# Ledger of designs, part 3: VH-VL binders against RNA-binding protein 12 (RBM12)

Target 1, 78 residues: RNA-binding protein 12 (RBM12), of Homo sapiens (Human) (q9ntz6r430to507)
Amino acid sequence: FCVYLKGLPFEAENKHVIDFFKKLDIVEDSIYIAYGPNGKATGEGFVEFRNEADYKAALCRHKQYMGNRFIQVHPITK

## First folded at step 11 (VH-VL)

Design t4 (from t1 with heavy chain G100R)
Fold by OpenDDE, fold request of step 12:
Structure t4 (fold): chain C 78 residues (1-78), chain A 121 residues (1-121), chain B 112 residues (1-112)
Amino acid sequence: as target 1 above (78 residues)
Amino acid sequence: QVQLVQSGAEVKKPGASVKVSCKASGYTFTSYYMNWVRQAPRQGLEWMGMIQPSEGETRLNQKFKDRVTMTRDTSTSTVYMELSSLRSEDTAVYYCARSRWDTGEYYFDYWGQGTLVTVSS
Amino acid sequence: DIVMTQTPLSLSVTPGQPASISCRSSESLLYTDGETYFYWYLHKPGQPPQLLIYLGSNRASGVPDRFSGSGSGTDFTLKISRVEAEDVGVYYCMQSIELPYTFGGGTKVEIK
């Protein structure tokens, strides 16, 4: 039950992803934030949920705000 | 058919608080954010904040974070904006305006008629 | 905060003549979904503001085709091909890619 994140703030960290998906059960150590060759965040990431209900709830947070910028949440195959 | 009807003009003293209401009709109330935008005399438009009616979550302009409170009553499809510690600089026309949150279309397509708030000693 | 800068501050236009308003943002308004979260509003005297252009170049419902929005990234333009008396008011650009939403300072359009 994985989702693909797009449009992440460049300063986003694991704690921001956890807060964005508050009250949803995230698989431990499943959060991945992508960085480019230059060491800068690309604005993309992934996270896995422990159950289908939370996965579906996560998808409903598409285009909601993480901090001061909204992000995309898309379904993806693990 | 979409209508946003705001409460009437207010006259307040400095240091007082004002609570403006915005009643929505003609659409699904919980499917849109409600925003507050003000315009002081001879000045431009200023975004104050927004509320998500389904959960009551608010996002405020940091400029007003300590003085503004936004609430909603889903049973009456009404949003409220309360501004405290009023100053003369708060004299302005206050507008409510909806924006759709679930589609990512963050623009203001419908506006209330505006509420004049005058702050004077 | 993203700063929106409009030019000119005011325009006086002869009816039937064209008008052009510029808006520049301090940061790019192009989002990862390919959309540009940039808007134009018109504030007519005695009325609430009204949406003219959304997402950079789309006319809102009921907006005449004499209005057009163009631009990309940080530079945007609103054009009125033939100004009419009903176009009098203050025009504002706005961004919604980042909170807080911010407006330009406005451009007042009057008829000569």
Scores: ipSAE 0.718, ipTM 0.933, lowest interface PAE 0.7, mean pLDDT 95
Fold by ESMFold2, fold request of step 12:
Structure t4 (fold): chain C 78 residues (1-78), chain A 121 residues (1-121), chain B 112 residues (1-112)
Amino acid sequence: as target 1 above (78 residues)
Amino acid sequence: QVQLVQSGAEVKKPGASVKVSCKASGYTFTSYYMNWVRQAPRQGLEWMGMIQPSEGETRLNQKFKDRVTMTRDTSTSTVYMELSSLRSEDTAVYYCARSRWDTGEYYFDYWGQGTLVTVSS
Amino acid sequence: DIVMTQTPLSLSVTPGQPASISCRSSESLLYTDGETYFYWYLHKPGQPPQLLIYLGSNRASGVPDRFSGSGSGTDFTLKISRVEAEDVGVYYCMQSIELPYTFGGGTKVEIK
C-alpha cells in the first residue's frame, strides 16, 4: 500500500508529509524524501499506508496542497 | 445549469463586519473549492482565499488572514465569507468562483454575479 | 508571491483590427505534470469575469475562435484576430501554480 509523491516543496520534511496525510494511518518510518547527487531535494518521495482504505483515500489527495503548492500522489504496488 | 447566486449589496460603516453568501446549484458542491475574489473600484482582481466544502478547510491569502472567515453549510450548498474590521478600501465587488479540487483543476470556470459592499462614513 | 506583469496597460483598437496582450510571470508556471497553470479572463463592466483561456492555451467553452493564447514558462500572449465591440473590457492573466493565486494588473481594451 505505497504511494509515490511528486512535486514536493524542496523544504518538505517528514512532518509535512505526516500533516498532508492527516487522519490516515501511515507507516511513519516508511516516509522517504529523495535527494539528488548535489544534495538538493528532487521533489519525489514515497510513503506506505497500513490498510487499503487509507491508501485509497491518500490517492484522492492527488493535486492537493502541501503548503502553498499542490503535490502529486501516484499509485505504486511496491 | 451551474449557478452561483450571491446575497445582495451591503452598505457598512468602518469597523463593522459583512457576511456574503454564495449558494451553489447544478453540480456536486463537495467536488469544488469555493473561491472569493474581489475588485475595488478602478483596481484589479484580488484572490482572498478558498474553502473546501466537504471538510471546511480553508486556504487564505495572508493579506486577509486575520480579517476573513469562510464557512459553509453543505445541507444548503452555501458558502459564506465574512470580512471584519471594515475600512474604506474594502469597498469592492466580491465574487465567489469555483475551482475543481477532486481533479486539481485550479481555475475559475463559473463565477457568482458579484456582491457590492460599500464602506462609507 | 508570483508577480504577474501585463503589457500594455490599455489598448485602443479600431474594430476589425487585431490586438495582442502580453503577460510575464516572475516564476515558471510549468508544473511537473507537464501542465502550465496560466489563464486569461475577461472582465466586462457589470458582469462577472469570464474564463477565456485555461491551462496555457486551451480556449474555454463558448469562447470565439478569434481568441488564442500562446506562450510558455514565463511569457504568455493573448491574441484577438479581429476585435469586436463585445470584446471591450479588462483582460487579466492569472496563475494557479502557487498560493496565493495572483492576477496581472489588467489590460483595458477599448474601441476607437
Scores: ipSAE 0.674, ipTM 0.891, lowest interface PAE 0.8, mean pLDDT 91
Fold by ESMFold2, fold request of step 12:
Structure t4 (fold): chain C 78 residues (1-78), chain A 121 residues (1-121), chain B 112 residues (1-112)
Amino acid sequence: as target 1 above (78 residues)
Amino acid sequence: QVQLVQSGAEVKKPGASVKVSCKASGYTFTSYYMNWVRQAPRQGLEWMGMIQPSEGETRLNQKFKDRVTMTRDTSTSTVYMELSSLRSEDTAVYYCARSRWDTGEYYFDYWGQGTLVTVSS
Amino acid sequence: DIVMTQTPLSLSVTPGQPASISCRSSESLLYTDGETYFYWYLHKPGQPPQLLIYLGSNRASGVPDRFSGSGSGTDFTLKISRVEAEDVGVYYCMQSIELPYTFGGGTKVEIK
């Protein structure tokens, strides 16, 4: 049960992802924040959820705020 | 159909607090942030913050973080903004305005009529 | 905070003539979803502000076709093809890509 995150603030850390998905049962060790070949954050990430109900709730947080900017939450497809 | 009705004008002394209400009707109250925007005399518009009515979470302009409190009453579809430690510079018309949070449409399509708050000794 | 700079501060226009208002943001307002989080509002005398243009260039409901928004990134323009008496007021640009939301300083439009 994984979602793809886009538009993350470049300063985003695992704690910000945890707070964004507060009240949902995330797999904290699954939090992944992507870096490009230049070593710079790309604004992308992934998170796993322990059950389908929380995964569906996470998708509803699409375009909600992390810090001062809103982020995108997408289902993972092929 | 959509209607945002604000409480009446207030006159306050420096150091006091003011609490302005905004009663919403004609739409799903919990699907929209309620924003507060003010305009001092002969000045532009200034965003003060917003409240998510479903759970009461707020996001405040740092300029006001220690002086403003936003609350809501979902049973009456009413949002409140309280500004404390008033100064003469806080004399302004205060507007509530909605933006749709469940679709991420962060612009103000409907505004309240405005509430004049005058701070004078 | 994103600074929104409007020009001119005021504009006197002969009825029926065009008007143009510019707004520049200190950072790009184009988001990774392809949308531009930029808006125009009109504050008419004795009324609350009203939305004119949303998400860059879209006219809000009930806004006449004589209003058009254009621009991208950091540079935006509102044009009124034929100014009417009802268009009198102060025009404000706004961004919502980043908190706090910020407005331009306003452009007062008057009829000569």
Scores: ipSAE 0.670, ipTM 0.892, lowest interface PAE 0.9, mean pLDDT 90
Fold by OpenDDE, fold request of step 12:
Structure t4 (fold): chain C 78 residues (1-78), chain A 121 residues (1-121), chain B 112 residues (1-112)
Amino acid sequence: as target 1 above (78 residues)
Amino acid sequence: QVQLVQSGAEVKKPGASVKVSCKASGYTFTSYYMNWVRQAPRQGLEWMGMIQPSEGETRLNQKFKDRVTMTRDTSTSTVYMELSSLRSEDTAVYYCARSRWDTGEYYFDYWGQGTLVTVSS
Amino acid sequence: DIVMTQTPLSLSVTPGQPASISCRSSESLLYTDGETYFYWYLHKPGQPPQLLIYLGSNRASGVPDRFSGSGSGTDFTLKISRVEAEDVGVYYCMQSIELPYTFGGGTKVEIK
């Protein structure tokens, strides 16, 4: 039950992703924030949820805000 | 028909607080953000913040983060904006304006009639 | 914050003649979803602001086709093909690509 995140603030950390998903059950160490070759965040990431209900709830967070940017939440196959 | 009806004009002293209301009707209240935008005399439009009525979550312009509180009453489809520690510079017409939060269409399609808040000694 | 810069500050137009307003953003308003989060509003005297153009080039409901929005990235233009008396007011551009939403300084359009 994985989602692809797009539009992440460049300063986003794991805690921000966790907060964004309103304490949904995220698989430990599954949060990935992408960085480019230059060491800068790309605004993309991935998260895995432990169950289908939370996964579906996560998808409902599509277009909601993390910090000052709204986040795209898309389904993805692990 | 979508309507946003705001409370009446206010006159306040510096240091006081003002609470403006915006009653929504004609649409699903919880499906749209409610934004607050103000215009001071001879100035442009300034976005103050927004509230998501379903959860009550707010996003505030950092300029006002310490002085603005936005709340909502889902039972009456009313949003409130309270501005504290008023200054003369806060004299302005305050508007509420809705925007869709679930579709990514972050524009203001309907506006309240505006509320004049005058801050003077 | 993203700075929106409008030009000109004011514009006096003969009825029936075209008008053009420019808006420049300090950052690109093209988002990761491919949309451009840029808007035009008209604030007529004695009325609340009203939406004219959304996402750069789409006319809002009820907006006459004499209004058109164009541009991309950081440079945008609102055009009125034939200005009418009812078009008098202050025009504002706005971005919503990130918080806080920010407006341009406005362009006052008057009739000669």
Scores: ipSAE 0.728, ipTM 0.935, lowest interface PAE 0.7, mean pLDDT 95
Fold by ESMFold2, fold request of step 12:
Structure t4 (fold): chain C 78 residues (1-78), chain A 121 residues (1-121), chain B 112 residues (1-112)
Amino acid sequence: as target 1 above (78 residues)
Amino acid sequence: QVQLVQSGAEVKKPGASVKVSCKASGYTFTSYYMNWVRQAPRQGLEWMGMIQPSEGETRLNQKFKDRVTMTRDTSTSTVYMELSSLRSEDTAVYYCARSRWDTGEYYFDYWGQGTLVTVSS
Amino acid sequence: DIVMTQTPLSLSVTPGQPASISCRSSESLLYTDGETYFYWYLHKPGQPPQLLIYLGSNRASGVPDRFSGSGSGTDFTLKISRVEAEDVGVYYCMQSIELPYTFGGGTKVEIK
């Protein structure tokens, strides 16, 4: 039960992903934030949920705010 | 039809507070943020913040965050904006405006009629 | 905060003539979903502001087709192909890609 994150703020860290999905049962070790060769986040990531109910709830947070910008939450197709 | 009806004009002295209401009808109140935008005389529009009515969570323009409080009553579909420690530069027309949060459509399609707040000694 | 700069500050137009208003943002308003979070509003005398153009170039419901929005990234233009008396007011651009939402300084349109 994995989602793809897009549009993450430049300063995004695992703690921001955890807070964005608060009250949902995430697999914390599954949090991935993509970093470029300069060590800065590229705005992409993914995270796994422990059950289908929380995965569906996570998809409903699509285009909700992380900090001062909204982010995208997509189902993973591959 | 969608309607946003605001409370009437107010005259206040510097240092006082004002509370403006915005009653919504004709749509699902909890599916939309309620935003507050003001316009001082001969000036542009300024976004003050918004409230998510179902949870009551607010996101405030940092310029006003220490002086503005936004609340709602879901049973009456009404949002309240209170601005404290009023100064003469707070003289403005205050508008409520909705934006759709459940689809992430963050623009203002319907506005209230505006509430004139005058701060004068 | 994203700064929105409008030009001109005002314009006076003979009825039936075209008008053009520009807005520049300090940062790109193109988001990673392919949408541009840019809007135009009209504030007519004695009325609340009304939405004209949403998400870059889409006309809002009830807006005449003489209004058109164009542009990309940081540079945007609102065109009125033939100005009518009912078009008088102050036009504002706005962005919603980042909080706080910010407006341009406004462009007052008057009829000669």
Scores: ipSAE 0.642, ipTM 0.885, lowest interface PAE 1.0, mean pLDDT 90
Fold by OpenDDE, fold request of step 12:
Structure t4 (fold): chain C 78 residues (1-78), chain A 121 residues (1-121), chain B 112 residues (1-112)
Amino acid sequence: as target 1 above (78 residues)
Amino acid sequence: QVQLVQSGAEVKKPGASVKVSCKASGYTFTSYYMNWVRQAPRQGLEWMGMIQPSEGETRLNQKFKDRVTMTRDTSTSTVYMELSSLRSEDTAVYYCARSRWDTGEYYFDYWGQGTLVTVSS
Amino acid sequence: DIVMTQTPLSLSVTPGQPASISCRSSESLLYTDGETYFYWYLHKPGQPPQLLIYLGSNRASGVPDRFSGSGSGTDFTLKISRVEAEDVGVYYCMQSIELPYTFGGGTKVEIK
C-alpha cells in the first residue's frame, strides 16, 4: 500500500510526512524523500501504509497542505 | 445563488477585539475553504488566513498568528474571524471569500460584501 | 513569502483602447501538476473583489472575452482589448502556490 508524493517542499523531512499523514499507520522506515545529484530535494517521495484503509485515506489527502505547500498523493505499485 | 453575508460595520478602541461573521448559503458549506482578506485604506488586498469548515482546521498568515482566530459553526454555515489587540492599522474592510480545497481550484470565486472595522481612540 | 509585483501603479485609458497590466512573482508559480496557480481579480468601487482569470489564462464565469490572461513561470500579463467604463477599478494579481497567499500591489484603471 504505497503512495507517491509529488510537490514536496524542499525542506520537507520524514517528520513532515508523518505529520501530514497523521493518524494513519505508516510502515516503519518506509518514508523516502528523493534528492538530486546536487543534494537538493526533488520534491518527490514515497511512503507505505500498513493497511488498505489507511492507504485509501492517504489518497484522499491529495492536494492538501504540507506546511505551506499543497502536495500530490498518487497510488503506485511497490 | 451562492451568497456570503457578513456582519455589520464595527467601531472599536485600540486594544479591543472584533469578531466578524460570514454566513454562507447556496452551496455545500463543508466543501470549500473560507478565507479572510482585508483591505486597509489606500492599501491593497491582504490574505489573513483560511478555515476548512469540515474539521475546523485553520491556516493563518503568520503576520496575524498571535491575534487572529477563525472558527465555524456548521449548523448555521457561518464562519467567524476574531481579531484581538486591535490597532489603528487594523482599520480596514474585511472580506470573507470561499475557495475550493479538494480540486486544486484555489481561487476566491465568491466574496462577502465586506465589513468595515474602524479602530480609533 | 512570494512577492507579487504589479506594473503600472495606475493607468488612464481612453474608452475603446486596449490596456495591459503586468505582474511578476518572486518565484515560479508553475506547480508539479502543470498548472500555474496565478489569478487576476478586479476590485470595483463599492463592491467586493471579483475573480477575472484563474490558473493564469482561464476566464471566470461571466467575464467578457475582452479580458485575457497570459504568461508563465514568473511573468504574467492581463490584457483588456477594449476598455469600457465598467472596467474601472483596481486590478490585483494573486498567487496560491504557497502560503500565505499574496497579492500584487494593485493597478488602478481609470477612464480618460
Scores: ipSAE 0.708, ipTM 0.932, lowest interface PAE 0.7, mean pLDDT 95

## First folded at step 15 (VH-VL; from t1 with heavy chain E105D)

Design w5
Fold by OpenDDE, look of step 15:
Structure w5 (fold): chain C 78 residues (1-78), chain A 121 residues (1-121), chain B 112 residues (1-112)
Amino acid sequence: as target 1 above (78 residues)
Amino acid sequence: QVQLVQSGAEVKKPGASVKVSCKASGYTFTSYYMNWVRQAPRQGLEWMGMIQPSEGETRLNQKFKDRVTMTRDTSTSTVYMELSSLRSEDTAVYYCARSGWDTGDYYFDYWGQGTLVTVSS
Amino acid sequence: DIVMTQTPLSLSVTPGQPASISCRSSESLLYTDGETYFYWYLHKPGQPPQLLIYLGSNRASGVPDRFSGSGSGTDFTLKISRVEAEDVGVYYCMQSIELPYTFGGGTKVEIK
């Protein structure tokens, strides 16, 4: 039950992803924030949820705000 | 039809607080953000913040973070904006304005009629 | 905060003549979804503001085709092909790609 994140703030960290999904059950060490060759965040990331209900709830957070920008939440196959 | 009806004009002294209401009708109240935008005399429009009526979550302009509180009553489909520690510079017409949430339409398609708040000693 | 800069500050137009208003943002308003989160509003005297253009170039419901929005990235233009008396007011651009939402300083349009 993985989701693809797009439009992440460049300063986004794991804690921000956790906070964004509030109390949804995230698989430990499943959060990945992508960085480019230059060491800068690309605004992309991934996270896995432990159950289908939380996965579906996570998808409903599409275009909700993380910090001062809204992000995209898309379904993706692991 | 969508309607946003705001409370009446207010006159306050510096240091006081004002609470403006915005009653929504004609649509699913909890499915849209409600925003507050003000216009001071001879000034432009200024976004103050927004509230998501379903969860009650607010996003505030940092300029007002210490003075503004936005709340909602889902039973009456009403949003409130309270501004404390009023200053003369807070004299303005305050508008509530709807924007999309589920749709991702981050623009103001419907507006209240505005509420004049005058702050003077 | 993203700064929105409008020009001109005011515009006096003869009825039937065209008008053009410019707005520049300090940062690109193109989002990762391919949309440009840029808008035009008209604030007529004695009325609340009203949406004219959304996402850069789309006319809001009920907006005459005399109005058109164009531009991309950081530079945007609102055009009125033939200004009418009912077009009098203050025009504002706005961005919503980043909080806080910010408006331009406004452009006052008057009839000569």
Scores: ipSAE 0.742, ipTM 0.938, lowest interface PAE 0.7, mean pLDDT 95
Fold by ESMFold2, look of step 16:
Structure w5 (fold): chain C 78 residues (1-78), chain A 121 residues (1-121), chain B 112 residues (1-112)
Amino acid sequence: as target 1 above (78 residues)
Amino acid sequence: QVQLVQSGAEVKKPGASVKVSCKASGYTFTSYYMNWVRQAPRQGLEWMGMIQPSEGETRLNQKFKDRVTMTRDTSTSTVYMELSSLRSEDTAVYYCARSGWDTGDYYFDYWGQGTLVTVSS
Amino acid sequence: DIVMTQTPLSLSVTPGQPASISCRSSESLLYTDGETYFYWYLHKPGQPPQLLIYLGSNRASGVPDRFSGSGSGTDFTLKISRVEAEDVGVYYCMQSIELPYTFGGGTKVEIK
């Protein structure tokens, strides 16, 4: 139950992903944020959810704010 | 159908607070952000922040964060903006304006009529 | 914060003549979903602002087709093909790609 994240702010860290998906049961070790050579997020990431209900709720957070920018949440199957 | 009705004009002294109301009708109140935008004399428009009325979550312009509070009453479909520690430069017309929360339509399609707040020192 | 710079500061236009207003953003307003989070508003005296153009170039409901918006990720233009008396007011551009939302400084359009 994995989602693909786009449009992440350059300052995004695991804690921001955790907060963005608060109240949902994420697999915290699964959080991946792509970083460039300057140490800033490139705008992409992935995270896994433990159950289908929370995965579907995560998709409903598409275009909601992480910090000062809204982000995209897209479905990924396996 | 959509209507945003604001409270009347206010005259305040420096250091006081003002609370402006915005009553919404003609749509599902909890499905939209309510934004506050102000315009001081001879100046442009300035976004102050927004509230999502269902849970009361706010996102505030850091310029105003320590002085502005936004609240709502879902039973009356009303949003409140309170600005504290008023200064003469806070003299402005204050507008409420809605934007799409669930759709991510982050622009202002309907506006209140505005509330003039005058701070005289 | 994203800075929105409008030119000119004012226009004095003979009715029936065209007008053109420019807005430049300090950062690209093209988002990774392919949309451009850029808008034009008209603020007439004694009225609240009204939406003219949304998401780059789309005319809002009830806006006459003499208004057109165009532009790229940082450079935007509002054109009025034939200015009418009802078009008088201050025009503002806005971005919503990043908080805080920011407006341009405004362009006052008046009739000669």
Scores: ipSAE 0.650, ipTM 0.893, lowest interface PAE 0.9, mean pLDDT 91

